# Ledger of designs, part 128: miniprotein binders against a2bj90

Target 1, 235 residues: a2bj90
Amino acid sequence: MSRSARRKTSALNTVLRVVEVFASIQGEGPFTGTYSVFVRLAGCNLRCPFCDTRYAWSLEAGKPLGVEELVEEIARYEPSLVVITGGEPLLQRHPLNSLVEGLESLGLRVQLETNGILPAPARDEQLWRVYHVVSPKDVPVRVPGAKLHPSWVDYARATGRAWFKFLVANEQHVREVAEYVAKLGIPRSRVYIMPLTPEKLDMKELLELHSRIASLAVKWRLNFSPRLHLLVQLP
Short names: E, the ipSAE of ESMFold2; O, the ipSAE of OpenDDE; V2, 0.75 times the mean of E and O plus 0.25 times the DockQ between their complexes.

## First folded at step 14 (miniprotein)

Design MA6 (at its last look DockQ between E and O 0.69; V2 from the best seeds 0.80)
Fold by ESMFold2, look of step 14:
Formats: structure tokens, C-alpha cells, sequence
Structure MA6 (fold): chain B 235 residues (1-235), chain A 84 residues (1-84)
């Protein structure tokens, strides 16, 4: 192939549609408290009613950034963790694998956040070696089009690099989550329940909700995830 | 009933995302023609879902489906540009 044709293909496939890049604390899941750089990718295959980041739903919400440029920007923050989120990052799977390759070449640890509709990584993907927090939207309240791809459970068992996180508001939701994960064979040690926060709560209400959901996590022997960034007022 | 139609739309959306997954895998393996075929099939199913949502007057779901159509159309354009 001509040099020009290879450049066009490489440039198109090594470009990500990025909404924002910023430093903060990972506030959710197994890496809560870690100094992180967040990379929010554009485009989503769901329209969850409780989504905190509706501005990332459209692919056109992101600006095109070259993967090499993005790796350099991320590295300047000296993060302890790089969190790739979005929208749904796996919609940009090919250039995402290139980003992961670049980050790993610098020894940076990567976590991906996904709704789990698209399949888990294949063994020959760079994504195979990153950590994944999977947030299925089948349960407790089904979002249209949501179906956890069965490969995520297989991937979690094979690698130990996936955890499953569920937004819950009350004990009925927790019961539904418990039944769901038992049916799928997901071990409790891989499951987090997290407070489903209405768009606006005052701090007292937020703390009370955290307390209630944490108590339910203990009762049901599941892991609890805070929304720490909300408690400490970080992005 | 509207609930039966909503369930049909939901199942159709699941199939759409399965086709998108196949397209992404084809793209990863360098089979760009196959990737485009899966994306076009996904778009056809999505247009059927849009008509169903419109027929039952479910405006929120119809809006969501229009946004998904735009997403798939953009993905098709990325693959078409990669072919040239």
C-alpha cells in the first residue's frame, strides 16, 4: 500500500473523540481514593435516566485527539491511575487499544469503565491487561437496550481484572442485584453496590443515603462503593 | 399493547449492539468491508425501532433512537473514510 494510504488509515484509527481530560480522585469502586487522570470519551450506546455525564452521549461531543498527543498529556499529570470512561469507551475500541498500548509503554496503570454491552477484551487486545469496572444496566431498573455481554463474567473469572458495580436506592434494588449476580455466577467479592443519587441532594441527604446503602452492603455481604468525589466536591 | 412494542424495541436494540460489536471486531481485524456491512444492518434495525417508537407515541424513546442512529451513521463514516 502507498505511504499516503497507510498514513490516512493510521491517522483515522489512532484518533479518539475526547470530551475531557482532567485530574481528580477515583471516587468509585475498587480503586476509590487513587490520584487519577480521567479520559472521557464521546459516544454512548445507552441513555440512562440517572447518567451524570449526558454531555458525553453524542460522538460529536468529543474533539479529535491523536493517541500520541493524548499519552503525552496524560503522562504530564504523573497519575497513579488512568481512568478511561465516557459515554461508552468501547465504541472507540480500535484507537482505545492504541491508547492503552501507549500508556502501558510508560508503565501507567489503566482502568476502564464500561456498561458491559460490548464484549470483554479478547486475549490479543491491549485491553486484556487493564482493569475493568463493569456497570450493567439490566438491573435493578432495566435501561432499554442494556444486556450485559456474557463474556464479561468469563473474563472476570479468567483474569481477575473485572468488577461489577450497581446503582441502588433501596433494599428491593439490592435484592434484585443479589439475585442477578447469583444467576450469572458473579462472586460477591466482585460486586459493588453504590448509592443511586438524585441529581441534587444536599450533603446531609447524601451522607444519609451513603449510610443506608453501606448498611445494606454489610447486610447482603456485598462490597460498598461510595461516590467519594461527591462527598469531597471534586469533579 | 405499548408495553409489548417497548419490549420489541428493547430486543431490537440488543440486536443492534450485537451487530455493532461484530463491526468493531471486524474493524480490529482489518476487515473494513465486513465492518461496514454489520453497521449498515445495525442501522436498518435501528430505523425499524424508531418507527415502532413513533407508532406508540413514546417520544423519549424515539428521541433516544434518533441519537443512536446518528451514532451509527458516524461510525459508518469513520469506516468509509478508512477505506479510501
Amino acid sequence: as target 1 above (235 residues)
Amino acid sequence: SPEDVIEEIDETLEKVWELVAKALEAERRGNLKEAARYQREALELMRKAAELARRIGHEELARQIREYISLIERLIEIIRKARK
Scores: ipSAE 0.815, ipTM 0.915, lowest interface PAE 0.7, mean pLDDT 90
Fold by OpenDDE base, look of step 14:
Structure MA6 (fold): chain B 235 residues (1-235), chain A 84 residues (1-84)
Amino acid sequence: as target 1 above (235 residues)
Amino acid sequence: SPEDVIEEIDETLEKVWELVAKALEAERRGNLKEAARYQREALELMRKAAELARRIGHEELARQIREYISLIERLIEIIRKARK
């Protein structure tokens, strides 16, 4: 690479469009209960009808933040985990690799939330080293344009640092997930089912839904992800 | 049928995200010219998808595709600025 090409790529790789940064408890997936700083990135390549973060869909919903400044902001919270989420974080892949490098240099653990449409990290990316929770949007409810990139299955096998989280509302959805992961050769130990929550559930309805889906997880021998933050009324 | 057109749109969107992925990989390798090519191809396919959605009168899907067009246009602008 020429010195000029390195300088031009450097400017692109140092700024993220960030919707919000906040501390909370990780409410979902294998890290449920972990004190975490959430970094919600702007921009998404899907328009899921059940999305609870629609405000993050546009790149314009995020403010441009320098990677170094963002690392410093995150570090002040003394998190047990940094959760990178948003719309789709991998749309900002290059500055995201720079962010991960900065966070790892401080000894911080990082977990990415992704819809799995874009390819898994390559071995030479900083993202290769972090944990990933992949939430496919092609099963059980198919979102247009959603297809799990096959490299995520390979990444999960190679590293053991990926899990797959599926939104389910009933036993038919759980069956479809079980068939899907069997077909793809995803180990059941890496699969989580999580309640698909409509926007207007009261706490009683939310608990009843959690109970029903957790029972289905046991029946179908899958892991269960709560929406713990909703149950304990955290962001 | 409208259902066949929706399937065609879905397949088109899948191809768009494959092109976006190729653009990101080209950018990572410092090949901004190639990245910009893939982004333009992605934008063209999104415009075709928008036209398909319009033809079948699927207003919500057409709206979503317009938002995806805006997303890709922003990605193009980022690369364009870096190439100057």
Scores: ipSAE 0.852, ipTM 0.939, lowest interface PAE 0.5, mean pLDDT 94
ESMFold2 (binder alone), look of step 14: mean pLDDT 78; pTM 0.709

Design MA7 (at its last look DockQ between E and O 0.74; V2 from the best seeds 0.83)
Fold by ESMFold2, look of step 14:
Structure MA7 (fold): chain B 235 residues (1-235), chain A 84 residues (1-84)
Amino acid sequence: as target 1 above (235 residues)
Amino acid sequence: SPEDVIEEIDETLEKVWELVAKALEAERRGNLKEAARYQREALELMRKAAELARRIGHEELAREIREYIELIERLIEIIREARE
């Protein structure tokens, strides 16, 4: 048989538990508006009351997929950005690094979404070179067990490849975010505030909330993130 | 007193995720025995958190912790399967 058929495999290195893969736009954060492929990984280390993706909480919600096959599937979409999200993607850290290696070998730009509880990438990780949007869950809405790992601030300073995103509903929430980021030494240029939409809103209400939070972002000299996919009714 | 127990649970959960982080680093280094040891330590602490939540009758937190136990148990099994 061909020697190329003898691939080195480890389930930890070559298999990811994946809930879904789909094309859409990135509706939030610094890459808002980018044609993206989303890869939702299974498993989460939090149980946020406001989570819109509870179906990804269990690791068993994901199907085991080979990393090489997943890279090929993603590439067929011809994305401008690959967004790795979940649950909490860093729970599958080792095979995730393999996925990133494959995607970067094809020249694909990668962004990770994380709650920041697990540490930022080490310098010898493939994840070191990708972009990260970190959403701490201990302010303004506190979730038990949530604590931003301090390495994320160091990583953001060293690389310029991490941003911090917070859901807010009002000025008191913005004040709490401002105090939090100042205490942790997170520069405001890396901070996004985004409308908290706890219940279904009609389009007028959604636009009014966006206007209010955007005005607060200007007032507090923070970046504003829309929830663009909600405005245009995409997944 | 119930608030003191909730704070202890919160601190315990933070410690669990630190141990999971160590397990994930060990996995990256190929040290699967070490990875399994960290996950089993994490599981032990999580079971302590579950008992604390039950003690104060906090039903939702107890349910969440049971789901975290299931997660860690599955992570241990994945390490075991990879070693075979």
Scores: ipSAE 0.862, ipTM 0.942, lowest interface PAE 0.6, mean pLDDT 90
Fold by OpenDDE base, look of step 14:
Structure MA7 (fold): chain B 235 residues (1-235), chain A 84 residues (1-84)
Amino acid sequence: as target 1 above (235 residues)
Amino acid sequence: SPEDVIEEIDETLEKVWELVAKALEAERRGNLKEAARYQREALELMRKAAELARRIGHEELAREIREYIELIERLIEIIREARE
């Protein structure tokens, strides 16, 4: 490989388009309550009507950041967890593996948030080692082009490092999720239901919605994910 | 029917993301030529989806597909820059 080819392949592998980096509490899924640094990557392969991070949909919404610089920035926060989110982080899969390698070398725990459209990590990827929260967008509210890649079910079985988080608004949605995960052979212990929050809920409405969905989680024997950050007014 | 066309668009988008996944895997393996091929195929399917959305007058879906075209075009550009 020429010096030029090495430099240019290095850019693909070492540069991420990042919307924002911030410290907060993980408000969702199995790591709820964890002090976390959030890395929001730019670009998404969906246009969910209920998306709260629409500003991250374009790749151009992110700034190019070197993986090494980003690792150093993250490490300064002394996080208990690094949460990689965005639009869809796996659109930047190659430099994301480099990021994970850097973070793991420092002993940092990493959790990925993904819509599950793109394939699960292969065994030879650095991403294989991290935790994943998969949020399918085909059930209960179908987004066009959304289909859970079957490799996520296999990855969950092989590693125990994946969970599935579904947005639900009512008992019918919870039923559809229960049927869907049963059909796919996803253990209910790996399934979270989370409130689908409309825009402009006040705190009373938000708490009432959480209460209803949590009660449905108990009834249907599923895990409940809050939107804790909304409840405690954190990012 | 417009409903049948929407279903066809949805299936087309699924195929696009399968091609994008293949492109990303080819990129990871250092086969940038193959990656670029898959992304071009994805772009062509997205253009067909955009035309279908226009034919049925679904303006919102047509807008979303245009944004997906821009995404794939940017992914192609990134790969091009790495191949030069």
Scores: ipSAE 0.851, ipTM 0.938, lowest interface PAE 0.5, mean pLDDT 94
ESMFold2 (binder alone), look of step 14: mean pLDDT 79; pTM 0.725

Design MA8 (at its last look DockQ between E and O 0.76; V2 from the best seeds 0.81)
Fold by ESMFold2, look of step 14:
Structure MA8 (fold): chain B 235 residues (1-235), chain A 84 residues (1-84)
Amino acid sequence: as target 1 above (235 residues)
Amino acid sequence: SPEDVIEEIDETLEKVWELVAKALEAERRGNLEEAARYQREALELMRKAAELARRIGHEELAREIREYIELIERLIEIIRDAEE
């Protein structure tokens, strides 16, 4: 191989521990409805009681995939958005930055989902330019060890590329979220409240919960996030 | 009391993740030995948290802490393999 080819191959040969790659619709947050490829990375630094992706908690749940191979696989889906999720993707920060570089070289739009415990991107990281949906686990129910890193608020203010999403079940939860974001200086335009869905709901119950939380979002002047993939029965 | 010990564990976990963040920053800068040092320090604190959870008999929290230890150990292995 040429010197240039060897260097590019080496930079893109960083490996990620990947649980699954699949196409679906982004069902939550500001990009709801977008045709997306999801890349679920293994490993998580929390054990949330309401986690719906517990199978991604262990690093051993992921298999090693080279970044170049992963970029090629993602590109074949022709996504409108690449959603990097997990576990907690920022645990694999170095190879994740390499993946982002590869995806951006193809003009692909990238969104990260994170619990916000690890810091926001630095200006010299490839992750600086992607979109982030941050789901703090400080409120309304504090998960042990959860503490939103303050850099996320600074990052959101500086770049406009971060939003904050909270699971809520009732108005008391919404009040707690409102107080939390006000104290941290997070503008309400960057805040989403989303229904906390129990494991089993029929469609009528799911719609009623969505209606209730959406009404609260209007009342409290916050953005509402559906769980659209549940409503349309996609992964 | 068990409640005081649980609060200590929670604070210890927060410190662990701060150390992991420092390790990831060191790795990003190419300082792999520094990254491994922060990860080993995180493990020391996590083992303290595990002992505290065992002392109060909190089985669920103890299990979660063991899983975090495995996570950190695996991260150290990945960093060490990159150095070779």
Scores: ipSAE 0.805, ipTM 0.913, lowest interface PAE 0.7, mean pLDDT 89
Fold by OpenDDE base, look of step 14:
Formats: structure tokens, C-alpha cells, sequence
Structure MA8 (fold): chain B 235 residues (1-235), chain A 84 residues (1-84)
């Protein structure tokens, strides 16, 4: 490969479109309560009607940032976890592998949030080494074009580093999730149900919804994910 | 029926994301020509999906598909900028 070809492939591999970087508490999934730096990437392959981060849907919503600069920015927060989220982070898969390499070189733990449409990491990717919370959008509320890629089930079995988080509003949704994960052979210990929150809930309504969905989690023998950040009024 | 067309659009979108996944894998392997080919195929399918949505008068879905077209166009531009 010529020096020119190495330089040109370098920009694709080393630049991410980033909406925001901030420190907070991980409010969702298996890492709930962890002091985390959130990296919200731009661009999404879905238009979920219940999305709370619609501002990240366009690639143009993000600024181009170098991977090295981003690693340095993240490291300054001294996080217990780096959470990579956004629209769909795996749309920027190649520079994302470079980011993960940089973060892991500093001994930082990384967790990815993904909709599970794009394939799970291959064994030769840096992303293979990190934790993944997959949020399918085909069950219980189907978003057009959403289908869980089967490789995520295989990745979860092979590594133990994947969990599946489903948005639910009622017991019918919980039933559909239970049937879906049973059909796919996803262990119940890897499944989280989380409240589907409308935009206009007050704190009382939010707590009541959490209580209802948590009770359903116990009844159906599933894990419960809060939206802790909403409950404690953090980003 | 409009319902059959919505199902066809949904299946088309699934195929688009399969092509985008193939493009991203080709990019990771340094085969930008192959990546660009898959993205162009994805773009053509998205254009068909947009036409289907217009035919049934589903304005919201047509808007969403236009935004997906823009996404894929930007992904193609990123690949082109790396080839130049």
C-alpha cells in the first residue's frame, strides 16, 4: 500500500461524527448506576416514534472528531465506563473500532448501545472485546426495517458480553418479549425489560410506570432496567 | 393493498440494511470500491421504497425514507472522499 493510500484510508478510520460527549450515571441495563462518559454518535438507520434522541438521527447532527482527540477527552473524566451510543453507533463501525482500541489501551471499559440491526462484531474486530446492550426494535413495537441480526444471539452465547433490552408498556408487550426470546434461544438472564416512556410523563406517572413494569419483570422472571437518569434528573 | 405495500417497504428496508452491513465490512477490509457498490445498491432500493410510500400516500413513511436516502448518500460521500 502506498503512503497516499494509507493517508486516505486514515481519515475514514480515524474520524467519528459525534453529537455530544458528557459524564453521567448509566441509567439503563446491566451497568445501571455506573459513573460513565457517554459518547453519542450521529446517524441512525431507524426513526423510532418513541426515540428520545431524535436530534442524533442525521449524520450532519454530529461534528467530525479525531479518534485520538476523543480518547483524550474521554480519559479526562476518569470514567468507570465509556458508553458509546447515539443514533446507531455501528453505522460508524470502522472508526468505532479505532476508538475502542484507543480506550482499551488506557484500560477503560467500554459498553456499546445498539439497535441490533447491523451484525455483531467479528472475532477480529476491537468491538468483539467490549460489552453490548442490544435493543431490538422489532418486538414488541415493530419499527419499519427493524430486524435483529441473528449474529447477536451467537455473539451473546460465545462471549457472555451481550444483553438484550426491550421497551415495554404493558403485560402484553412483556408476553411478546418472553415468546420472542424463547423462540430465538436467548437466555432469560440476558433479557431486560425497560419502561416505554411517553414524552409527557410527570415524575409521579414515571414512578408508577416503573413500579408496574418492575412487577411484570418479577412475574415473568425477566431482568428490569430502570430509566434511572430520568428518575434522578441526570442527562 | 396499502398493507401489502407497507410490508414490501419493510422487507426492502431490511435488505437495505443488509447491503449497508456488507458495505461497512468491505470498508473495514479496505475495499472501498466494493463498499461503494453496496451503498449504491442500497440507495437504489431506498429510492424504490420511497416510490412505494408515495404511491400509497403514506407521507410520514415517505419522509423517513427520504431521510434514509440522505443517510446513505452521506455514507457514499464519506467513501468517495477516502478514495480521492
Amino acid sequence: as target 1 above (235 residues)
Amino acid sequence: SPEDVIEEIDETLEKVWELVAKALEAERRGNLEEAARYQREALELMRKAAELARRIGHEELAREIREYIELIERLIEIIRDAEE
Scores: ipSAE 0.845, ipTM 0.936, lowest interface PAE 0.5, mean pLDDT 94
ESMFold2 (binder alone), look of step 14: mean pLDDT 78; pTM 0.703

Design MA9 (at its last look DockQ between E and O 0.63; V2 from the best seeds 0.77)
Fold by ESMFold2, look of step 14:
Structure MA9 (fold): chain B 235 residues (1-235), chain A 83 residues (1-83)
Amino acid sequence: as target 1 above (235 residues)
Amino acid sequence: SPEDVIEEIDETLEKVWELVAKALEAERRGNLKEAARYQREALELMRKAAELARRIGHEELAREIREYIELIERLIEMIRKRR
């Protein structure tokens, strides 16, 4: 093969389809408040009716970026955390592992956001050492095709590097989440409930919803996640 | 009934993503031919789901399934270019 042809083949193996890269705070889950760079990957294996990032559903929404180039861009932000999200990032698993390798070589801490349909990392994967926030979409409201891969529970127990986050609107939803996590053997210490924000809410309504869900988290002995970026009006 | 067909589509989608999961594992192990086989099986099932959605006239679901077909076709092409 010519050197040009080999370069094209390697570029496809080391290329991610990326929708956007931006700095903000992590507004959700165990790393809430952390200065972060977000990397939104294209492509999703769900069509959730409550999705706020529908523009990332198509793989074609992403620009092809080389992993090495992307690592350099991320590093220039000097982030405290790199959040890989999407769509569903695990659809681009091979080049994603390369990205993680590059970020870790620079000492950058990485968190992945996933709907958990695709399997948890294997022990010999670069993703094994990454923090994961898993958001199952089959409870409390089932999204067609959503089923949490059972390996995520095993991974969480083995590593302590996975948490499970659920969007809830009311106490019935919280009860359903509690039953679900108990059935799967997910410890409450790894579980977050987070306000489901239907449609655009004004700030007063958003705060009231946060208060209600936080009170339910205390009542049900679950962790509470805000949507802090919405409260402080950051992307 | 349309409700029975919607349930069948939902179950088919679960099977599709299970096959994609197997493809990702095969790819991780370096078994690119096996990965491609799983993705082609996933595509076949997704086309069945598309036919079911068409039969009941469910426009939104049919559109979503066409988007999943495009996704899987692209994934197959990415595996092919790696081999």
Scores: ipSAE 0.801, ipTM 0.911, lowest interface PAE 0.7, mean pLDDT 90
Fold by OpenDDE base, look of step 14:
Structure MA9 (fold): chain B 235 residues (1-235), chain A 83 residues (1-83)
Amino acid sequence: as target 1 above (235 residues)
Amino acid sequence: SPEDVIEEIDETLEKVWELVAKALEAERRGNLKEAARYQREALELMRKAAELARRIGHEELAREIREYIELIERLIEMIRKRR
């Protein structure tokens, strides 16, 4: 089959601005423990004071990469999951749909990390087919401009491919999350609470915080997300 | 009050992200003229938010809003390069 036919789809290069690509273990949410390739996209629509990836906030922090080249790079790691994260991946929604199409054509599973401000995928988007972990930034600690787009609740109900991950520091935060998800009609089985970690915790303090928040998850009948990568010292 | 102005800025940022969402949807549909319109409206609202933050002397918030202005300017440029 001739090499000549692939050259004439007008390469309006579906270009992503990518900060980094690396292999690790998914440390968070429903896919915790999965061998994953992480694609960190540049640009964020928030300035969370607790953000651990502030270097990804500017679009200029990312290099322009073609979707085809990026698919080939990801495939070389033989991942069990591709995790698309960054600042906010959905700011690059158009080339991101092309990336997902490329990855799915290779039989790769894809999971998106998003702050949930931008609308959930429409049925005609490639993004409709992937898994989503939505991390709202309006509860329990509100970031300016953060509001969960209601379409994520509808997407979760329609597909079963969305989960909601909330950062919590104490029992009051867990209460606020429980009230919030009840009000929105989000099933508790789709809700994860995760430790809100300050930048300067030692390993002992980190373990103590995990134990405290995990105990609150049991008490409040919510799922617990570790920050496993921090506990096992992986990227 | 400064608190009322912070609330107005927060509501303005919510409206900006709604406009950015509309721009991304218009872009997906190939309507790059409409996408560019929504992004210009978003940029105008961000400039108003920056002025509000300056008026109350909230330097950190004014910095963040400037970074969001830069973000939207880059998003506009990305759409222009596809036209």
Scores: ipSAE 0.845, ipTM 0.938, lowest interface PAE 0.6, mean pLDDT 94
ESMFold2 (binder alone), look of step 14: mean pLDDT 79; pTM 0.729

Design MB1 (at its last look DockQ between E and O 0.94; V2 from the best seeds 0.85)
Fold by ESMFold2, look of step 14:
Structure MB1 (fold): chain B 235 residues (1-235), chain A 84 residues (1-84)
Amino acid sequence: as target 1 above (235 residues)
Amino acid sequence: SEEIRKRAEETIREAQELLKEVIERAKKTGDEDLQWMAKLAEIYLRAAAQAFQKGDYDKAAFYLDLAQELIEEAKEMLEELKRK
């Protein structure tokens, strides 16, 4: 077998621990509204108090799936976007690169969601060519241990394929985000602020919070991210 | 521990009582932004209380801290409006 064929075979035979695969719309960030297949990987390196996907924290929550089988399952949905999320997907970095290779060989677009603690992709990784939405948890919400790895800023500058999304409650939080991104050299065009939404908000409260945070985004010249799936009641 | 849980429960109750006062004072001002800040504090304090009842003390503490910060800011704005 050629080295190229051997790499392809090896990549398709690796295993990921997967919590769930489902179709929905991307409700957050730059691809909001896109018909997507979500792949939620098990394991997380944080225990955020506000996390609404706590069921994905443990690697044991995931079932082992072969990458080739997973690629075939995803393809049957005919997605416009494949969203890889979790927990923290980069904890399974090696098989994740294999999954990305398989998806890209079929012409499928891929977006990764990460808390940014682990380093950004290297140039020789399949993940290098993927879109990334990085959600730092050290500002303003101040989750312990949640330091953004500096390579993400360099990656965003080099590729234009990363955006930074921050949970905010009010203007003080937005000010903290603005200061943080300025110090790191992250341009405003790459920054999204998103409402910090607790469970069990009624629709009126949810809309009011969205409206207030969207107004702050305009005031501070930042991008606004909804939590659209909550507004339209999709998973 | 049980002592930490008891203190957290007391802190939530104290914040709820203080917030009742802040909400009423904010209504009297007619200031829409101040009224929203008080409402936002109520939203997060409710989230803290609900998390506490379910035994999720990390979530409860997170939302309680956020609610208390909003309550204090609202109080400062109320004092500022009084002096104007």
Scores: ipSAE 0.812, ipTM 0.914, lowest interface PAE 0.8, mean pLDDT 91
Fold by OpenDDE base, look of step 14:
Structure MB1 (fold): chain B 235 residues (1-235), chain A 84 residues (1-84)
Amino acid sequence: as target 1 above (235 residues)
Amino acid sequence: SEEIRKRAEETIREAQELLKEVIERAKKTGDEDLQWMAKLAEIYLRAAAQAFQKGDYDKAAFYLDLAQELIEEAKEMLEELKRK
């Protein structure tokens, strides 16, 4: 490979398209309540009708940021966790591995949010070392083109660093999740159900929906993910 | 198309009328779970209507389908309660 090809490949691995960077509380999944810096990456391979971050769907919605600069920006917040989210972060897999390497070198914990369509991290990727919350979009709500890549089940089993978070509206959805995870051999301890919340719910309706889905989580012996940021009015 | 838009608007209106009937019937049963199901259908139907007003037809369709499923489930529950 010519020096020019190595420079072009190195440059492609050092820049992320970032929509936003902000500090908040992780409101969802196994790290709920954690003071976190969120890095929302641009671009998504889905068009979920219920997506609350549709402004991140286009790669062009993100600004190009250097990995080193982004690591420095994140570190200034002194986060207990770095949450990599967006559209689909794994669309930027190469520079994302470089970002993870930089963050881990500072002793920062990293959690990825992914729709699970793209393959799980391989053992040689920096992403192998971090936590992953996989949000399948094929069950119970079916988004066209969504299919959980089977490697996520293997990754979860091999590492213990993956959880699966499902949007649910009612008991039928919870049943479908229970059947789906049983069929895939995903342990129930790795499964979270989360309320499917439309935009502009009032707080009373939001709380009641959380209560109902949490009760279903107990009944079905699944973990519950709140939308804590919505409940406490954080970003 | 304007025709697709009108049909979707009609479907939302029909669902709203049907849901009103379901809510009224649900209130008479005193069944809290049925009342919640009807309320949840109302939440999603409102989301559908709001999305439709914004021209987000994919989101409107998505929440309309959810609302319709819940309305049908609530109707089935109402018919089961009448048989008891």
Scores: ipSAE 0.825, ipTM 0.925, lowest interface PAE 0.6, mean pLDDT 93
ESMFold2 (binder alone), look of step 14: mean pLDDT 82; pTM 0.773

